# Designs tried in a protein design chat: VHH binders against p49116. Part 9

Target 1, 238 residues: p49116
Amino acid sequence: EGPLLSDTHVTFKLTMPSPMPEYLNVHYICESASRLLFLSMHWARSIPAFQALGQDCNTSLVRACWNELFTLGLAQCAQVMSLSTILAAIVNHLQNSIQEDKLSGDRIKQVMEHIWKLQEFCNSMAKLDIDGYEYAYLKAIVLFSPDHPGLTSTSQIEKFQEKAQMELQDYVQKTYSEDTYRLARILVRLPALRLMSSNITEELFFTGLIGNVSIDSIIPYILKMETAEYNGQITGAS
Short names: E, the ipSAE of ESMFold2; O, the ipSAE of OpenDDE; V2, 0.75 times the mean of E and O plus 0.25 times the DockQ between their complexes.

## First folded at step 21 (VHH)

Design d40 (framework vhh_brivekimig_d4; at its last look DockQ between E and O 0.64; V2 from the best seeds 0.00; counts 0 for: pae E 8.5 > 2, SAP .672 > .668)
Fold by OpenDDE, look of step 21:
Structure d40 (fold): chain B 238 residues (1-238), chain A 122 residues (1-122)
Amino acid sequence: as target 1 above (238 residues)
Amino acid sequence: EVQLVESGGGVVQPGGSLRLSCAASGFTFSSYAMSWVRQAPGKGPEWVSSIRGSGGDTLYADSVKGRFTISRDNSKNTLYLQMNSLRPEDTALYYCAKGYPLFFGRSYFDYSSQGTLVTVSS
């Protein structure tokens, strides 16, 4: 069989809402996050191996790893998103909630630690100067993780993950031949993704949804959406 | 120019039913998802439901699941919302929207119209 990823899977272009407001409100943050989420999921859909697993398995995989994919997306798109500004805005909004005594001390700590972990992860990725190919392969490795509970076709998923890893290895060896330990350095960052709470991520970025819905509940819907629908939505094309 | 015109609102008793319609023009209707959003007096907008362009997949807010049904007729460029088992808390101005205002609030406001008023009261 051919490679798991092609050059088409390297492209990961996020379009931000325009214009950017002077004050980043919850809605702007949510829309930005939603666009990234949709982009990430549609990226997954574009992988033939992903489609080969079937709809049920695909949904289960994305439900299991959406937070990790999203976080990798944040890191990859940090500059375009002005992630530091978004995070600052999120903190400011949290401060308001704190002042209003809406959060327990323990919850505040958890949320702030999560933000810290997120910032550190993104900063670490920036320091490593991860390129588009590496991000694509890392996302694939994360996507095709067989160790999530309740997955079917785990053997096949594992094979795809191995393929992603091998292709990444080949790429790194070819592109960064002078850096013998680059592969290890970038792979060792993946465990940090598992330390991040999907619930907290959802609360931080997606509270601006016009409705009470969970990311988990909408994932099947998003995965069934046509890419044209998404593109049309963000560009305003008629 | 995108035009959306809602109709079908009215006053109903609790437990009653209404069917809303939205006539769409100014774009290729079948190529876009459509949504319903409502706004109760004194409250912010609330997403109600969305349907894909093809009319296949639907999504609902938890507050209306099992009671509301979104549908569309692409041959007529019309979006529908069948509302059953209506409750006082369903009282709101209902808007038809192009796309997914749940995720993209700006799009909802860009294409919002006057809406149709639904009042559920004894």
Scores: ipSAE 0.268, ipTM 0.665, lowest interface PAE 1.5, mean pLDDT 89
Fold by ESMFold2, look of step 21:
Structure d40 (fold): chain B 238 residues (1-238), chain A 122 residues (1-122)
Amino acid sequence: as target 1 above (238 residues)
Amino acid sequence: EVQLVESGGGVVQPGGSLRLSCAASGFTFSSYAMSWVRQAPGKGPEWVSSIRGSGGDTLYADSVKGRFTISRDNSKNTLYLQMNSLRPEDTALYYCAKGYPLFFGRSYFDYSSQGTLVTVSS
């Protein structure tokens, strides 16, 4: 029937914990990342097409793509989050930990490569000046991916993804009519999202979680949150 | 002002059971998820379990799945943790927290007053 996304899905306003500490710590980084995760899940849950798929399918989709949605959110909110400062602090702590605590060389290499890939992705998106509409449709394309194993309703998911692709194409052609290759430049960035490790994302941004709970395991509860709980978690007032 | 008061701890033998309670005040209890967190001697805090405000959805740490059951009674503003098949590794100070503390770190535990001690020993 109507468009896949409305103007309310384009708004993506992240609020950071206040006040910002003089030296970043795991608690500030984890709260900042948690707010982005909640905002991303709230965004997905508000989409009528997503709601139409039903709770089990919703959970399966978000479990499969949460890291891609989170990474798109990092790129979109990199300035508000001071992401480059956060990543620099993480790199400095990692280098100091090597001097003091003797970490595995293979793990260090893996983490540093991930940080580099994340920085390059965010830089490439900033160079393209990706706007809020483009981000919203890119998120929809990664959310409605039918190729994840174990999904039900794959045909309907594929139709929603095709709708997101068509609406992105229409938007780019109308809004950036003088930039013939803009859509192609944007779409070739998507494969980088599949290379991002959810395990390393958790280590970089969610090590402040009590009990080392995986994000995958809490997604069903985030998706079912009542509106009051959701608003409290996003604003930090609870 | 949020206040949380834990009770029900004690000394039990391995394989035993205990039921913890948390009396909540100072907020609309039914609107918020609630969690149990524990701190073993010499270790940092460990998340145990959470329950949605409505009482329907529960989440458990892998170390306690199948042995612990979280529940709540919104008419009494009370959170519960039924602990079965207790092990020496479950020995800890147990306290409750408002919300899903796995996202907000230690700052949300400042609403806990004391906790309740569980000791599992022969």
Scores: ipSAE 0.012, ipTM 0.354, lowest interface PAE 8.5, mean pLDDT 82
ESMFold2 (binder alone), look of step 21: mean pLDDT 79; pTM 0.809

## First folded at step 22 (VHH; framework vhh_brivekimig_d4)

Design d41 (at its last look DockQ between E and O 0.07; V2 from the best seeds 0.00; counts 0 for: pae E 4.7 > 2, placed apart)
Fold by ESMFold2, look of step 22:
Structure d41 (fold): chain B 238 residues (1-238), chain A 122 residues (1-122)
Amino acid sequence: as target 1 above (238 residues)
Amino acid sequence: EVQLVESGGGVVQPGGSLRLSCAASGFTFSSYAMSWVRQAPGKGPEWVSVIRGSGGDTLYADSVKGRFTISRDNSKNTLYLQMNSLRPEDTALYYCARGYPLYFSRSPFDYSSQGTLVTVSS
């Protein structure tokens, strides 16, 4: 049996590209976002329960939830990333596209609503002062979601999610015994993650993707990434 | 400075084969994943394939899977693309790029590349 996560899964250290440019640009934003994505997927594949599900199931799970994991990562790393500055730079790039008449009014509204939803989610998590243990369990709950279409082994996935929920409950009760409603306040934030559009996330943070590439299409490759290659990505590929 | 030089393009009939080469210099070739990217006339760039720095895992776009094979020889600092069962829609300028399709933000994002032209016609 054993615990679902170990202390090694609580550590979630994002390193940013250096030096920060005088003006944030598409390259810096894409590199920063890519490092967070790699960190999130490396985190997921390091979990023994995830490893036990097999390669096809692993790919299906991550395809279903990568945007939710990424969004949790944005919230967790918002200070390190200077996320507010990145979002401001994205808005400026969007405004330039409007100025050049490159976007429809409906698309502009859709993208701005998504940015607002992302800001609200990150703000709500910051207001709750979610700690590293809580983030780790929330990410596990999101990762082991059995209700996504097309999954196999859903009974086993559900058992892992239940275990993550139990371990979160135990942690919150032990660590925040004086705050009766903390778990409830944390968990009511999760449904908003399903409303985040992976296509818009790609548009906002991964504008450097070549036209026929989606994050969905490279997930199997990232999940097989070896430690040396992963370390090169999170410290820069020189 | 990073340099990538493509060769092996040409004119071939549908169903034919070509092998492209990419000679790399100015960096530790074996430390980097390498990609093939193509651009058809009047279209945006399309990622074709990637191979890990060690020469291990590969990934292909669905449009070429089963027909194209990416490989590398780290002792010769050379990347290859074996293209079989070529179709008219494979007609494009092919170029190699350092990195994964996720994190190279422009093609090429830290070097210049001329590419090699493949024309599938008859």
Scores: ipSAE 0.143, ipTM 0.513, lowest interface PAE 4.7, mean pLDDT 83
Fold by OpenDDE, look of step 22:
Structure d41 (fold): chain B 238 residues (1-238), chain A 122 residues (1-122)
Amino acid sequence: as target 1 above (238 residues)
Amino acid sequence: EVQLVESGGGVVQPGGSLRLSCAASGFTFSSYAMSWVRQAPGKGPEWVSVIRGSGGDTLYADSVKGRFTISRDNSKNTLYLQMNSLRPEDTALYYCARGYPLYFSRSPFDYSSQGTLVTVSS
């Protein structure tokens, strides 16, 4: 069998809504996040091994790991997105929206900590200077995680994950031969993704567009979306 | 107790106009941003527009930008949504909500608002 990923899977270009408003509004943030989510899922779709799992398994797999993929996408696209500015805007909007009758102190704390974790994770990835290939393989590793409950074809998923890991190892060894422990350094960042709540991520980035419709419920739709349709959304945004 | 009561909905032909109102009580109206949210049949709620407490800043979803205008009268504790050039896809239950669209709650209907129905049909 051929490699799990090819050079075509390395490209991960996020197109931001244009023009950027003077003040980042919730719609802009949600739209940006949506584009990233769609891009991430379409990226997954482009992997032959992913296709080989079948639609049901694919859907379950993405439902299980979308938050991690999204977070890796945030890290990878942090500069293009001006993520720090987005997060600051989110915080500002949250502060303005704090309702004593709805939001407990504990909930506020939880959300703020989540934002902090997101920022910290992205900063850590930036410090490591993770390149496009490494991001592609890291995304593949989290995508093909067999340890999520309810998955079918776990043996095959595990094989794909192992293949991603091996290819990453080979790449790092070849590209960063002088840094013997680089692979370990980048892999140890992955556990941080599991500490982040998908629910909070959804509330922070997607409430403005989706409302009470869950990301979980729209994932099948996104996965079935044609590339042209996705591109149409990009061009239609202003 | 926070209360929000929407009104002004109805049946209108494509291209027509409606003006929705939201009467607010139970809180200092001028201190809060106010939003309109809508839910079309078979769809989830969609954020439509928000206006700051002072009334100076407004934001719109792309789907309604240029056609809808959000405003408020703080002296009357009332939020408005002027809807022009209405389209069939604007058919929905419209709700007003206190605050910005980014909430920790996923439901914009936390205050037991009934909403007002807007039907755009030929």
Scores: ipSAE 0.024, ipTM 0.381, lowest interface PAE 4.2, mean pLDDT 88
ESMFold2 (binder alone), look of step 22: mean pLDDT 83; pTM 0.843

Design d42 (at its last look DockQ between E and O 0.21; V2 from the best seeds 0.00; counts 0 for: pae E 8.1 > 2, placed apart)
Fold by OpenDDE, look of step 22:
Structure d42 (fold): chain B 238 residues (1-238), chain A 122 residues (1-122)
Amino acid sequence: as target 1 above (238 residues)
Amino acid sequence: EVQLVESGGGVVQPGGSLRLSCAASGFTFSSYAMSWVRQAPGKGPEWVSTIRGSGGDTFYADSVKGRFTISRDNSKNTLYLQMNSLRPEDTALYYCAKGYPLYLGRSPFDYSSQGTLVTVSS
């Protein structure tokens, strides 16, 4: 068996909606997030090992880890996305909701804490100066997580995860030989992803979806969609 | 003001067919993609299908692909959903919406849309 990832899986280029509006409205945020989500899922789909798991397993796997993948994507694309600006806009929108007494105190706290955690995570990744290869492997590790409930082929998923980890280890050892503990420093960031609520992430970034359609419900659609179809959809929406 | 009015729902036996319609007003209909979304009792909304403004491209959820057909008549500002081989799991309130499911048009619920109820039962 060949490597889990190839150089083609390292490329992760997000194209933002253009033009950027003066005011980052819910639509812009949602579109940006949707593009990232698509990119992340398409990335997963491009992995032969992922394809080998079959459609049902793939869908279940992505449903289980989309938030983590998305968050890693946010971290990786933070500069291109102007994530700080987006988060500020989200906070502003949230403040408006607070003023209108639409949220409970507990919910406000949860949402604010989530935003904080997200920002801290992205900042921590930036401080570590994670490169494209490392991000690719980290995404693979979270993608091929066998510990989610309801998954089939867990043994195979675990094998793929292990392979991702080993390849990451080899890469880090080769590329950052002077930093003996870099791998550990990188991997220790992954637990933070599990602290992120998918529901809150969805609320923050994807309120622009038609109706109250959930990410869960559209994942099969996204996974089936071709890049050209998505691009066509993007251009049609503008 | 954007208005969307769904119709065509009803009770049908499994394997049966229904055709839903959505009358649109208040915007340039042909310039916007249109979508169908449904909500089953006790469940969240589920995207069903989308058609581009020009009518050239159509998209379907996996659950309805091959059974449902979305179409539009821009001259009549009307969106359609032909539903064949209906299943009990298709039972839901169906809404039409302006735009793509991944983007903000407006919530189907924001346009005073009542939806149209489809019940598939023996």
Scores: ipSAE 0.158, ipTM 0.570, lowest interface PAE 1.9, mean pLDDT 89
Fold by ESMFold2, look of step 22:
Structure d42 (fold): chain B 238 residues (1-238), chain A 122 residues (1-122)
Amino acid sequence: as target 1 above (238 residues)
Amino acid sequence: EVQLVESGGGVVQPGGSLRLSCAASGFTFSSYAMSWVRQAPGKGPEWVSTIRGSGGDTFYADSVKGRFTISRDNSKNTLYLQMNSLRPEDTALYYCAKGYPLYLGRSPFDYSSQGTLVTVSS
């Protein structure tokens, strides 16, 4: 009953650390990525349907899909983040590591293939001119996936996913009434998200994390984060 | 100005126990999660544990789970780490940090904090 998302869930405003450094560095990249991750988690946490599932189910869903939500966020915020510049800097660093014989050739190949897939995904979303409403529903479809192992309330999760799909369909048909195949073109991009490796995403964007922490292991903390810390980390205000 | 002062470090035998304290000032302590981070000689920082502002929900790195207990006393603006069953691998300089298990362009060392040294040997 009622819409799955409201207009407040369409707003997705990323603010970047200021000032942008003269040369991109691990600290700037990791802070920028962390802000996007927290914005994505706050977005998910604010959805009433997500809140209704309970903490254990919430944690399981986000652990399963955080990389997909993050990748959608990268595509949505690519210009604000200067993502193409960030990826080019990472590629140059990796190419220098090959020249200096510092890393395994097989690992570098895996990382480069991941970067190419990420670039392809973001470019395809830009070419489709995906708007903020469409991104919000795509993120909801990814979030409410009932097929992850160990989930409870899978029937309710399925209903929420179907509702997100129905609301996206209604939005696209009313807003893009002249484009009969827009919904299909949008939805066929989602499987590419499952090809994105969470451990390589961590290598690309989160190498500055303190210690042994992986994103998967800190998801429960992020979901329970106090409101003041959320707002400070999303906006840079404290 | 945020101030964090760690204490309680020392030399202890394997299997021993130690309790670290962190006195906090310059912010509303109860409104923020707090973390312990450690750094072994010649290694990068390692997240150890985090606790919510209210003292509910605690989180631990796999390497310390079941052995370390994080706690706080909001009336004293003090964070604690109870360290049991200590191992030589726990030897490190321990710091407390305001709510940052993720790197956000600020390291635990951005505060004027020296940490407290824990040495587990023999």
Scores: ipSAE 0.012, ipTM 0.387, lowest interface PAE 8.1, mean pLDDT 81
ESMFold2 (binder alone), look of step 22: mean pLDDT 79; pTM 0.808

## First folded at step 23 (VHH; framework vhh_brivekimig_d4)

Design d43 (at its last look DockQ between E and O 0.03; V2 from the best seeds 0.00; counts 0 for: pae E 6.4 > 2, SAP .682 > .668, placed apart)
Fold by OpenDDE, look of step 23:
Order: C-alpha cells, then structure tokens, then sequence
Structure d43 (fold): chain B 238 residues (1-238), chain A 122 residues (1-122)
C-alpha cells in the first residue's frame, strides 16, 4: 500500500481574521480558534486512510482527539496566530472575572495551569524546531490513536498509527541523519497533549462563537461542511 | 484610595511560626481575591497564596503548601497569613495585594504595598 500521508498533507496554512484588532476581544479569539479547528478537522478528512474508516469511526476519532489536534495546530501556527498575544488576552479577560470573585479558586488554578501547559507545550515544540512534515505525522499519530474508549476498527486504526510512526521515522532519519535521537525527542512531547483538558480548551477558545454548544456536538457538522459554508457560518455567528 | 498595611513580620528561628496581617481599606474587601506575595533579597517577586473574597477557596504556591495558611476576616477587612515550619528560604519582604497572583509576566496588582519583613535565621 502507498504512504499514509502525501506532500499535500504537509501543507497546513492558517488564515487569521483581518484586520487584527488593537484589542483582542473574545470574538476575535474564538474566530481564530474556530478557523484552526476547522483546518485541523478538514486536514484529517483529507487523509485517505481516515476516509477508509467510515463516517462513524471518523467522527469518533475526531471526538476523541480534537483537543490534541487543536493543540498541535496551536503549536504549529503559533507565529501566525500570535499565540502568546492571544493567550495573554485570554488571561486578561479572565482577570476581570477573577478580580470580581466570579470564579472559584480551584477553577482559577485549573484554567491558569491549562494556559501554562499550552504555552509550555508550544514553546517546547518551537524549541525543537518541528517542521511541517513532522507536524503532519505527529497529528496523524494522534489522530489514529487506538486507545480511546468506544472506538471501532481498532486494529485498522492501530495499523494506520504504526504507518504514521514508521513514515515519521523514515523522514527524520533521512532529513536529520546527524541527529540520532530527534525522533525520540519529538515523540516524547505527545504525552503532554493528554494532560490538557478539552473542556478548558473549549471554554478558553470557543465560548464566543459556540455558546452552549459543545465542540463534541458540532464535530460531525464540521467534518461535513465545506470551507465556503464554514465561512458563511462564521459571518452569521459574529 | 486603596490602602493595604502589612504587619506581623519579625525574626524567627527555623521551624518557628509567624502570623502576618494586612489591613485593607478603600474598596469593598469581600468582593476581591486577596493575595500574599513575597520578595527575597536579590530575587523577583514570588506569589505565595491567594484567597477568594467570600473566603473558603484558597490557593498556595508549592513552596509553601502545607506550611502556610491564608485566611481573611471580611468584617474587619483583614487578610492573614499563618506561617508554620518556617525555613531560611522563606526570608523575604511579604506584601499584601488585592487580586490574583502574577501570571505570564503580568502583574494583576493595581498598587504597591510597603510589605513586612520576615527573617528566618538560626
């Protein structure tokens, strides 16, 4: 069989809302995040192996790993997104609620730790200077994780994950032949993704556009919609 | 005008205890998180602890967790920090602050306090 990923899957270009406001409001943050989420899910959709699993299994996989994919996307697009600025803005918005005693101490701690974890993860990825191919394969490894509960076709998913891992290994060996431990260094970053709460991510990035609708509930819809349709929805939601 | 006045600092031996107080005025005390921050000589400010306006919810830095207890009396507009099992590394100027701890290099404090000095030395 052919490779899991092609060069077309390496391209991951996020377009930010324009113009960028002087003050990053909740709407801008949510729109930016929504675009990244959309891009991430449609990236997954473009993989033949993903399509081969069927709609139900596809949906289940994305529901299980959307937070991890999104986080990898944040890391990959950190520069174009000005992620540090976005995170600072999020913190600033939270400060108002915090100062007014609107949040519990435990919740504050959880949210702050989550933001810290996101920043640290993205910084670590930047430090490693992960390239587009490596990101694509890492996303594939995350996407085709067979260890999520409730999945069907786990054997096939496992095969795809292994294929992603092997292709990554081959790529790293070819491209970074002098760095014998590069593969290990980048793979050991993956566990950090599972330390992050999808609920907190949703609250931080998506509250403005989605409202009371969960990311989990809209994933099937996102997987079915086209880019033009999505853009129309974003305009309508704003 | 927001005013915070710290007291209770002093010299104590390792393993000893101190209780700090902060008298607050100029704002609705019970409506705000309050925090303790300390600054050791030659070091930057370090967040120590925070407590919710209504009381009950408390947060601690790992360095003081289990040893320090933050509390407040809203009827007296006073913030407290009970410090037990004190260590030499706890030596610092301790500040009372309105709001939450420092995060991402941003200070959430809208004013500066004079602080009270705590010295832990054998």
Amino acid sequence: as target 1 above (238 residues)
Amino acid sequence: EVQLVESGGGVVQPGGSLRLSCAASGFTFSSYYMSWVRQAPGKGPEWVSSIRGSGGDTLYADSVKGRFTISRDNSKNTLYLQMNSLRPEDTALYYCARGTPLFFGRSPFDYSSQGTLVTVSS
Scores: ipSAE 0.027, ipTM 0.433, lowest interface PAE 5.7, mean pLDDT 88
Fold by ESMFold2, look of step 23:
Structure d43 (fold): chain B 238 residues (1-238), chain A 122 residues (1-122)
Amino acid sequence: as target 1 above (238 residues)
Amino acid sequence: EVQLVESGGGVVQPGGSLRLSCAASGFTFSSYYMSWVRQAPGKGPEWVSSIRGSGGDTLYADSVKGRFTISRDNSKNTLYLQMNSLRPEDTALYYCARGTPLFFGRSPFDYSSQGTLVTVSS
């Protein structure tokens, strides 16, 4: 009944911490990533279909897909975040660590392969000029994935995903009518999101957060936070 | 006070198996990544494996992949390492640690146990 998403779900504006430090550091990276995570979680919370699934199902869905939503957010906001600069700084640090610190050698190589995959994903999305409507529907397709283990109400979740797919198809066909393969090129990028590791995302972007506590354990609390409360708490922390 | 106490080390023949345990206290165990690290005599420490607080993600060093299995029982606050197909090169002091390698830090773990010796020999 009615469209899955409205124009308010297309707007996705990330505001970076100010002032930007002369040298990028883990604090700036973590605050920037935290803002993106909050924006992504509250985007999901604002969708009426998501709200209709109930609180326990909502939490389970976001816990299962937060990394995919975050990765789509990284691709969408890569320019404003200066993501290429952040990743280059991390790669330089990791390359120096291989020569000096053997404790993390295998781990560092696994992380570097992940960074390459993330860069490739973001570049492929930029080359396709994915617009804000397309990103919103892609996020909805990822959010309403019925095949995650342990989910309830999977039939309803699947129907919402099919609705997101239909609305994306209608949008692309109307807006890019002369590009018959655009939808297929966009959708073929989605499987790469399932290859993105949640623990590596946490290590790249959330280093030092709460003694190595995993992000999925705090998602219920993030979903309950009001926007004003979150902004005051994060920007005012000592 | 955070405490990590490991057990299960010993002497085993090549090709044998051994199971290490690490009892945790003083923190909310189920919320934290946990890792196993080993150190052979005369060598630096080597990361072996990590597991997410919920138990959902596991990571392994290439040298142990397919032979070792990390697990946890959050109801008992206990971390495990099942070590199969052991080789002489696996001989080391094994200890558990809270956390995973940190990319910007020099010490990736904030707390670690004292260690239990695993010796693989005939």
Scores: ipSAE 0.056, ipTM 0.469, lowest interface PAE 6.4, mean pLDDT 83
ESMFold2 (binder alone), look of step 23: mean pLDDT 81; pTM 0.807

Design d44 (at its last look DockQ between E and O 0.01; V2 from the best seeds 0.00; counts 0 for: pae E 8.6 > 2, SAP .671 > .668, placed apart)
Fold by OpenDDE, look of step 23:
Structure d44 (fold): chain B 238 residues (1-238), chain A 122 residues (1-122)
Amino acid sequence: as target 1 above (238 residues)
Amino acid sequence: EVQLVESGGGVVQPGGSLRLSCAASGFTFSSYWMSWVRQAPGKGPEWVSSIRGSGGDTLYADSVKGRFTISRDNSKNTLYLQMNSLRPEDTALYYCARGSPLFFGRSPFDYSSQGTLVTVSS
């Protein structure tokens, strides 16, 4: 069998909404996040192994790991997105809720910790100077995780994950031959992704566009949408 | 003008206790979250604790949870930090701040300019 990923899967170019406003409003943040989510899901869709699992299994996988994929995407696109500015804007928007006593202390803590974890993770990835190939393989490893509950074809998923891991190993060994522990340093970052709440991520990044609609509920539709169709829908929803 | 004045710092042995106070003026004290932050030598600022305007909700950093207690008296416009079971790593300049950690840096008056020094040493 051929490789799990090709060079086409390395390309991960996020286009931000234009123009960038002076004040990052909720709509801009949500649109940016939505574009990243769409890009991440369609990236997954472009993998032959992913397609081979079938629509139901594909949907289940993405539902299980969308937060992790999204977070990796945030890290990968942090500069293009001006993620620090976005996060600052999110914090700014939360001020009103806090001042108006709309949030419990526990909730405030959770949200603050989540934002911190996101920023820390992205900073750590930047520090490691992860390249496009490494990101692609990390996303594949996250995508083809067999340990999520309710998955079918777990053996096949595991096989794909192993393939991703092996290809990553080969790549790192070839590209970074002088750094014998790079692979380990990269892989050890993955557990941090599972410490992040998908619910909080959804609330922080997606509340403005989807309202009461959950990311979980729209995943099947995103996976079926074409880019033009998606863009039209996002524009209409904003 | 927003003013925050800390007091109560000092030298204490490990395991000892201190109570910090912060006198606030220049704003409606009860309407704001208040926080304690600290800065140890050679380290960046660290959030310690926050309390809601009404006094009902309190938040703590993991490093101080179970040992420190934040409280406030809105009738006196005063913020308190009871510090028990103090450790050498608690040594820092302690600052009173208006708002929760999410509000830090939004105003030049969010932080006190002086702070109070807490030294934990045997």
Scores: ipSAE 0.017, ipTM 0.347, lowest interface PAE 7.1, mean pLDDT 88
Fold by ESMFold2, look of step 23:
Structure d44 (fold): chain B 238 residues (1-238), chain A 122 residues (1-122)
Amino acid sequence: as target 1 above (238 residues)
Amino acid sequence: EVQLVESGGGVVQPGGSLRLSCAASGFTFSSYWMSWVRQAPGKGPEWVSSIRGSGGDTLYADSVKGRFTISRDNSKNTLYLQMNSLRPEDTALYYCARGSPLFFGRSPFDYSSQGTLVTVSS
């Protein structure tokens, strides 16, 4: 009963640290990525269906899918983040590390392949001109994935995913009625998200975290943030 | 001016215990998450533990879970870390920090300049 998402869940406004430096450094990249992570987790937290699953289920669900949500966020916010510039800086730093013999060849190949997969995913989403409603439903589909081992309430999670799929279908049919295959083109992009490595995402975007924390270890903190704490993290206000 | 002053470090044998304290001033202590971070010789900083402003929620790194307990006394503006079953690999300079596990402090003044040294000798 009732819609899974409302118009309030479509708003997804990322604010970048100011000013943007001429040469991108690890701290700017990490703060930018952290803001996107916070925005993505608070988006998930705001969904009534997510709230209804309970704290333990919520934490398990987000631990399973945070990298997919983050990657969808990168694609959605690629222009405001200057993502192409960030990835170019990372590639340049990686090439410098090769020239200085600082990384193993196997690790460099793994990281470069991940960067190329990410670039291709973001380019394909931009080519399809995915709108904010479509992104919101895609995020809901990946959030309510029932096939993660160890989840409780799997049947309810599956029902929420089916509802997200139905609402996406209804939206695309009404909004893009002249484009018969738009839904199919959008949905075939989702499997690429499962090829993204959370470990490499951490290395690319979160290396600047103090104390070498993993995103897994901070998810409960992010999900429990008060609104004032969240605003402080997103804006840098004291 | 935000100030964080650590104390309680020392030398202990493996299996021993220590209790670290962090005295906070210059901000509304109860409104902020507080964290412990450590830096071992030859390593970068490592997050250890965090606690919500109210004291209601705690987080621990896997390396210390079950052995360390974070707590706070908001009436005394003091953060604590009870460290039990200490191991040689716990040897480090320990800092307290104001803020989120993602960023340890949101000001150049969120870390103590000195920290408190813990040495676990076999």
Scores: ipSAE 0.012, ipTM 0.400, lowest interface PAE 8.6, mean pLDDT 82
ESMFold2 (binder alone), look of step 23: mean pLDDT 81; pTM 0.820

